# VH-VL binders against TBC1 domain family member 23 (TBC1D23), part 5

Target 1, 182 residues: TBC1 domain family member 23 (TBC1D23), of Gallus gallus (Chicken) (q5f415r38to219)
Amino acid sequence: QLPADLRAKVWKIALNVVGKGDSLASWDGCLDLPEQSIIHKDCQELIDRLSVPEDEKSVLLLDIESVITFYCKSRNVKYSSCLGWIHLLRPLVHLRLPRSDLYNCFYAIMNKYIPRDCFLKGRPFHLFRLLLQYHEPELCSFLDTKKMTPDSYALNWLGSLFSYYCSTEVTQAIWDGYLQQA

## First folded at step 19 (VH-VL; from a2 with heavy chain G35A)

Design f5
Fold by OpenDDE, look of step 19:
Structure f5 (fold): chain C 182 residues (1-182), chain A 120 residues (1-120), chain B 112 residues (1-112)
Amino acid sequence: as target 1 above (182 residues)
Amino acid sequence: EVQLVQSGAEVKKPGESLKISCKGSGYSFTSYWIAWVRQMPGKGLEWMGMIYPDDEDTRYSPSFQGQVTISADKSITTAYLQWSSLKASDTAMYYCARLDYGEYGWFDPWGQGTLVTVSS
Amino acid sequence: DIVMTQTPLSSPVTLGQPASISCRSSQSLVHWEGNTYLSWLQQRPGQPPRLLIYKISNRFSGVPDRFSGSGAGTDFTLKISRVEAEDVGVYYCMQATHFPLTFGGGTKVEIK
């Protein structure tokens, strides 16, 4: 794993976001999505779990909420707690990145490492089922009998780049290796 | 040497489609924005939009949103600007330029330009 | 959109004399991180634009020291200490702090 002081730099390079700039520079900052209350709640919960000085929590909260809100607005996608975006942000938040870098890294991860349409009943999970059927047919049949589709158990895992069930430290260690292999 | 080479001049009629290209070389193509700039005859420079080839993040000027399409093929380090239906008013010189938005916020280098003439 | 206003529109200059071009933005070009993404470009006749100055006052590589940029916030200036024949062309200021990116109207520098 990377030394903590180098992680931010290495991840930025690995994700190739150094030249991206600030996507939020001209954003009006309006946090007014229909699901804004849910976004706020989830962001607050993330911040509450962090060991950050109290005077920094408000700024950090605004940053991560802005990142999610802008991402939703710019991409015309709806936020849902079940998608695991908060878990993706958790390792990044620990890097104490400027808002611009935080968004760029988040965007890069969403674009490069999270399958498109990674939501319940999404296409990636149909493909996953086919792969499972081919490689583990008995297991696939068993899961089918239990009415367990891949999205019911793999969405949290894939949608969070394996951060959902892992601590921040473990996730960072995993990402250190995974991002540098790209 | 870092350079952008654009496709040759185009003479088209109104209603025709067009796709011009900008090929980058001498640098990491996926690590910088490619912007398109229009310059109508005898007029100033107008930012049309830009694309980040690595993830194909694309931004448009409101004036050009829906009027053109910007794309890129990173495998051949080439960016594109295309029209589905040209107008006479699209007659202009079109430049591509590399943008380092992360540190400097400047355009360099510039392509040599592609002259597009649309006339009946 | 950020409006970039350049003055003068035309600047006839005698060889060896100085030239000054002003660029005013409708809003502050200071980014929240503290940087100001204001650039100056030179376009010689029949050529593509060329970068001269970036971030207000930094000369780009290969740019002669007779070119200098200054300013802050909304007011910026490009100066040519001693105009040479090769300096004839149109000069543009450009801001990249706000979307959409915008250019000034241009200033034509000519030799008297």
Scores: ipSAE 0.848, ipTM 0.926, lowest interface PAE 0.5, mean pLDDT 95
Fold by ESMFold2, look of step 20:
Structure f5 (fold): chain C 182 residues (1-182), chain A 120 residues (1-120), chain B 112 residues (1-112)
Amino acid sequence: as target 1 above (182 residues)
Amino acid sequence: EVQLVQSGAEVKKPGESLKISCKGSGYSFTSYWIAWVRQMPGKGLEWMGMIYPDDEDTRYSPSFQGQVTISADKSITTAYLQWSSLKASDTAMYYCARLDYGEYGWFDPWGQGTLVTVSS
Amino acid sequence: DIVMTQTPLSSPVTLGQPASISCRSSQSLVHWEGNTYLSWLQQRPGQPPRLLIYKISNRFSGVPDRFSGSGAGTDFTLKISRVEAEDVGVYYCMQATHFPLTFGGGTKVEIK
């Protein structure tokens, strides 16, 4: 599909964040939210699932924790594990982006794509269903009997099921297709 | 071709609200920051803050945080600078400028400026 | 906040002679990615600013070759090799490496 080094460039262009620059420059770097231990735990769990050299894990952990922390501070949002942000971040961290690009991509997805896509007649759910039908047709049939609010299912179910059932390459391919559709 | 056109001069009293505009044309409005810069009479340039219109990511200089609101409406390619309660010390020329914050770190182009005069 | 100090504050110059403007930052303007986001702006009387030089020494499109930039780290210079009447105005350095973005205090260039 897309070569790995080209995928990061395509995602930044599709998310329209090439021009945003070093968005963390305005942050003092403090990891001091009341929820910080929960954020750290969730980030550590994500990092533990990655197949990367151990010396890269500590840098990635700090990057992801910083992204979540600054997003919460800049938006005045209280972090909770049930928001499913780790699942949204998972395909982004595999792009091997610098921390500022990672934040910009995360911000763009959180603020412009997820709520809008939930209202587009289930486009994220439709793509998710195609992949689920390919891997687990019985589960796909079961999920079709459930009625989920638009606000919850794209973030929670896509993140959870893609992350647990799909390889990084497949998850990135789904996002490649979705972002190109715009 | 690439232009930023600002709203006209304003004469206001202390305590009044004001919203001035900056309309971009000739480029992809959503792909660049729009910054606001103050120039008090006879003084230099002060960066106030910026907005990324595509996702409305907004940043303020610490010295202006809480004093103004920066916003944008990408459907009409327009950015705004807004005061809820003007002070006499807000009398200044206000410029908008397109910022390429990602690769070059430059301001180009600049709007023509909006003179705001606040007096009783 | 990064303080940008310009010298001189005023530079009266004879037409056709060179002018040199210095800008010093309170800390290095080298970004962690390696670039130095130092720009020079010109503001002619009664006009908005316009970009002359970006990333220390790169001339922006349409800027005459009599304008040149140099420097590194914390010390930067804008030179006008032969000042013309249209060069009258105030020149600002600006940094975008650090947040918040900051400008120098300006240097007024005028014909004597």
Scores: ipSAE 0.489, ipTM 0.767, lowest interface PAE 2.3, mean pLDDT 82

## First folded at step 20 (VH-VL; from f5 with heavy chain W106Y P109Y)

Design g1
Fold by ESMFold2, look of step 20:
Structure g1 (fold): chain C 182 residues (1-182), chain A 120 residues (1-120), chain B 112 residues (1-112)
Amino acid sequence: as target 1 above (182 residues)
Amino acid sequence: EVQLVQSGAEVKKPGESLKISCKGSGYSFTSYWIAWVRQMPGKGLEWMGMIYPDDEDTRYSPSFQGQVTISADKSITTAYLQWSSLKASDTAMYYCARLDYGEYGYFDYWGQGTLVTVSS
Amino acid sequence: DIVMTQTPLSSPVTLGQPASISCRSSQSLVHWEGNTYLSWLQQRPGQPPRLLIYKISNRFSGVPDRFSGSGAGTDFTLKISRVEAEDVGVYYCMQATHFPLTFGGGTKVEIK
């Protein structure tokens, strides 16, 4: 329910990233991970679904790919599509943040609001799935029919849960409410 | 009153480990970077690296990457600088400083310094 | 890495007279967002550094108005309009526009 320009400011304050500055300044800008083609493909699929002018899509593609690439390098983690990071990035991209702010928000969400055991491929979060099934069995069953691994839905529970049931505007409104409680 | 209070002077031998501390008070510890700055005897200032305590995002100067470990414990509002194996060339004064990297780009408060002496 | 070159290395000054310290960077310090993150620090004998000036010309809280900063791009100046005994020490410029953050080599201000 927040105006769009104010929403970006509120999210940065709630995520406590206003003081982080240009965290991409330490990066050489190289998109050279072994899995880079997978990262590029997933980013391209996201921007293909955006309702933005074509001249803006190339900038957004580079921003999103840079954020994922630098996060993987900074955290020494391997990217895979089943981690669902694209779904976490979708509502952030709609805030139209500069690349460094986008990275800072993504980093904060990953480190503070997603269980760290769930964002690495090959470390399934079986306990998280059991807790989800106990509290939201219908959603858990729906996620199973989409062939999402436990690591995947644990890592993108904000994005995947809301993206299957909500518009982008509603997803941002729900995030606005969640951040106000945190 | 914003304060950064560092641990006391250290006298060590080469090869020993060391962890020095910087305790922040009087401000929101998690909302600012804490940086470490080295000053060798009679020399200028060298930025070593920094940590954002809220999410533990940690950055190192290329000159110090792999040489030290920077960490923080936000529950006791304390940042750390750590060596696994000290060298005589690590003899220096070490400062912690609060960095507002988002709006101002400045080091506005400094610790009193920790003198580390490494000699055989 | 951005090299910050300060001149002079030493500045002996008569009490009550002005002092001027120059800092030159090896690249422009204008950040892509538009700000210039150039600061001046003072280190009195036996003390940690303290902030004097930020973003070229803004005086930090509690800093006397005899300190002023100016410059743009790659050339910056710190001026002390009327040097007092308490101003003795080493002055450093520092940039936070580029990574890694770097300091100038220092300028010693002393009373002659």
Scores: ipSAE 0.518, ipTM 0.782, lowest interface PAE 2.1, mean pLDDT 82
Fold by ESMFold2, last read:
Structure g1 (fold): chain C 182 residues (1-182), chain A 120 residues (1-120), chain B 112 residues (1-112)
Amino acid sequence: as target 1 above (182 residues)
Amino acid sequence: EVQLVQSGAEVKKPGESLKISCKGSGYSFTSYWIAWVRQMPGKGLEWMGMIYPDDEDTRYSPSFQGQVTISADKSITTAYLQWSSLKASDTAMYYCARLDYGEYGYFDYWGQGTLVTVSS
Amino acid sequence: DIVMTQTPLSSPVTLGQPASISCRSSQSLVHWEGNTYLSWLQQRPGQPPRLLIYKISNRFSGVPDRFSGSGAGTDFTLKISRVEAEDVGVYYCMQATHFPLTFGGGTKVEIK
């Protein structure tokens, strides 16, 4: 297992964001999207689950809300809770990165590792299910008995890089291996 | 040896499109911003914008937003500057430069320049 | 946008004599992390720009010792201790602390 300080450095290298610098410098700092209340609510929900001192929660809340807000502005994307971005941010927040590094990591993940179809809810993932059934038939059968559609679990898995279904510790272990192979 | 090699000079008419290139070699192309800088005849340097090729994060100076497109193809280590409709006022020398934004905040390597001439 | 004002506009100088170029920014160039991203570039006639000095006072690799930089905050200076014929050209200051990145208007160094 990677120590927390080393994990932050390793992930920045693996995501190839060390050279990006202060990418937030171009942002005016305004939290003024029409959907800002939804963004704030989801960020607050994430922060409330963290075991951190109350004094630190307001700073972390502003950091993740700023990251989501600027990403939406820079990519012209409307935020929706069902996109699963909070699940992508959860492992990164535990690294306690500066806001600019947090943004750079989030941007890299969204643009390099998240399939474009995961932004479009309900797109079929039939090929993914066929490959899963070929390689992991018992898991596929189990998912069928729980009445989970391929669109539902593939979107939640791939759209969140497995964070949706896993604890922070398990997700970080998966990302430790996955990102270093990138 | 870090090198940035730009495409050759262009002579175009107003209204035509143009895409010029900057090929990087001798370094990890995806790990640095590539910026475009304009120099109008007899004038100083103007920063137009930049791209981070690995994730295609692209930023524009407010003066150039909407007037040009910056892009990159990391598979051939090449950055591009593109106009959809050239104007006579686009006549200038265009440089690409590597930006170390993460540590030093400097342009350490420059392309040789591409002269673009737009005249009817 | 951060305005970078250079003086003088033109600096004719006798070979072997010193030259001094000033750059003033409209706002502090100290980044919130503590660094000051102020660079000096040289552009010889007919050539692309070339990095001389970064972070106020650090010489880039291959830059002769006769070039030095100094300053803080909003006021910066490039000095050439003994001007050589090869130093003819236009010198620019540039800041990367703020967005957008901006250049000074340039200072032409000439041999008189």
Scores: ipSAE 0.634, ipTM 0.838, lowest interface PAE 1.5, mean pLDDT 86
Fold by OpenDDE, fold request of step 23:
Structure g1 (fold): chain C 182 residues (1-182), chain A 120 residues (1-120), chain B 112 residues (1-112)
Amino acid sequence: as target 1 above (182 residues)
Amino acid sequence: EVQLVQSGAEVKKPGESLKISCKGSGYSFTSYWIAWVRQMPGKGLEWMGMIYPDDEDTRYSPSFQGQVTISADKSITTAYLQWSSLKASDTAMYYCARLDYGEYGYFDYWGQGTLVTVSS
Amino acid sequence: DIVMTQTPLSSPVTLGQPASISCRSSQSLVHWEGNTYLSWLQQRPGQPPRLLIYKISNRFSGVPDRFSGSGAGTDFTLKISRVEAEDVGVYYCMQATHFPLTFGGGTKVEIK
């Protein structure tokens, strides 16, 4: 929906991150989390899927990995591939933002748009089940019969702000509308 | 007009909990950092930490990490500083200040300060 | 942490005479974007701090022109061209380029 050249600016405004400044000023540059290898692998896979010149891949990789690592350290949370953060970052990475802006946008989305405790057996999925039970009781019962909990099929969807099953272009279009309605 | 109004002076005993407040008005509260600065009696200014109210991003000085909790309620444009267990050494004036970190990197507006006295 | 060292600790000044305060940082305060987030604050007795100068040399709104800031990298100076009675107080330099944000130890300006 938004012109590509305006998307970065509009998203920054919509996410209200303009005032945050260089949030990575305290970044120590240390990629040393226990799960760092997994972070690196997932970031590399993201980069490999992008049409980026080879000489730019290393810098971009470092930016993304730094964003995730700093987020984990700052928030004292553990990274997991199943959380869908890579998919969440994908539309942001396409904006080619400075590292600090990338982090700010990522942080804003994570904290404002992703439900708290969005992980397997997380509270949001318990609530989701209750909603499903109320609105679609037959479906809920069917899923229960199949031992399919909401987090088993909705974690990727919710944890990625709907980017997991969508192309970058479609996701950006969705986010254009979704972020501006807030 | 931009204003930061802090809660009143506190007199506490060691071991007690405390939560002081800083209410912002006259500007977009969610678009600026709110920092807390400690000033011990007769001493200089110490940055304790800050919070971005919109997304509740909190940053702490290493010296204050784990010692205090900074929070905010953007619905009432108020930031908080709290202790779970006060010490005598926490006796100080505490200021909240608005930080424009997006462009200028300065504390342009300050609260009037909250004096916290901790004594047996 | 960035250590901000101010000199002198105290500056007794005669009314109408100039005053100069130095602030030295342990590391460069030049941000990667090119800005230097060095500010000067004034704290009058019994009052909260007040912003005087930002980004080394820019006077904040309402600040008299007798206040000026200069410097670069790690060395900064606040000058008061003609000290007035209302200028009595403690002055602090502050850096916001690096986390954690840090203040100088303060310089007390008083009238002789």
Scores: ipSAE 0.906, ipTM 0.949, lowest interface PAE 0.4, mean pLDDT 95
Fold by OpenDDE, look of step 21:
Structure g1 (fold): chain C 182 residues (1-182), chain A 120 residues (1-120), chain B 112 residues (1-112)
Amino acid sequence: as target 1 above (182 residues)
Amino acid sequence: EVQLVQSGAEVKKPGESLKISCKGSGYSFTSYWIAWVRQMPGKGLEWMGMIYPDDEDTRYSPSFQGQVTISADKSITTAYLQWSSLKASDTAMYYCARLDYGEYGYFDYWGQGTLVTVSS
Amino acid sequence: DIVMTQTPLSSPVTLGQPASISCRSSQSLVHWEGNTYLSWLQQRPGQPPRLLIYKISNRFSGVPDRFSGSGAGTDFTLKISRVEAEDVGVYYCMQATHFPLTFGGGTKVEIK
């Protein structure tokens, strides 16, 4: 576990985002996605759970919402509450990073640590089932009889890099080790 | 020593596909942007786009969006620029350049250029 | 897009005399963090571009001290105090503050 005062620096290095610069320089600042209201709601909920001075909440909210919105626009992907992005952002928000660094870290995590198509019925979960069938055939059969697909129990874990069910402190401790192994 | 070495000159016909390369060496390839810059004959420099090899984040100029594809293979420290269907107007010198966008915002190292000629 | 306008288009200079190139941006190049990502590039005949100046006034490694950059906001200048034969080529200003990155049209420096 890293000291709190060094975590931001170490994570930036570990994620190799120091050289990326201001990724949001091309962003026009418009928060106008079709699902913007959902994004705003989820971001607000995250902010409400944080111990942040009231006068700083509005700025932080704008930063988080901007990160998600720009990510969606730049990658042409749709936001959904079930994807677990808010949980990914939670440990990063605690680092009190500038908006640009927040985005860069988020992007790096999404691209390098979250499987592609990590959503319900996504390809990763089909692969996971095959692996399970190979390594644990009895368990796989049992789960099949219960109509439990991998995405039903693993999406929250994989899509959030294990942050969904963990506290911020525990998640940070996990990420301290996991990010430095890369 | 930091070096960017590009693939050789290309002579193509309209409609053909093309992929040119830029190999970086002497530095951490995954920690800097690689940009592609077009220079038409007797004309100035035009930024086409760039890629961050580590996470493959790719940015395009609006003028080149959908016209070309920028990619990278970090395992061999190589960036690519490709066309699915060349036009005569694509005739130009193409440079790759390293961009330090994290601190300085400059192109500090350049490839030697790849001349692409497209003619019937 | 940020339009970078260079003047003059051509600058014939006598050896040993000074040269001055202007670059004007359509918008301020000051980043919100306070930096100005304005660079100057030199392209000699038959060669790729070479970085000369970055962040308005900083000389890149190996660049002779006869090259200097100045300016602020939207107006920038590259000066060569004493033009040498090896300075012949086209000079470009470039901004990286805003996307897309853009270059000036270039200024051709030649010897009279």
Scores: ipSAE 0.885, ipTM 0.943, lowest interface PAE 0.5, mean pLDDT 95

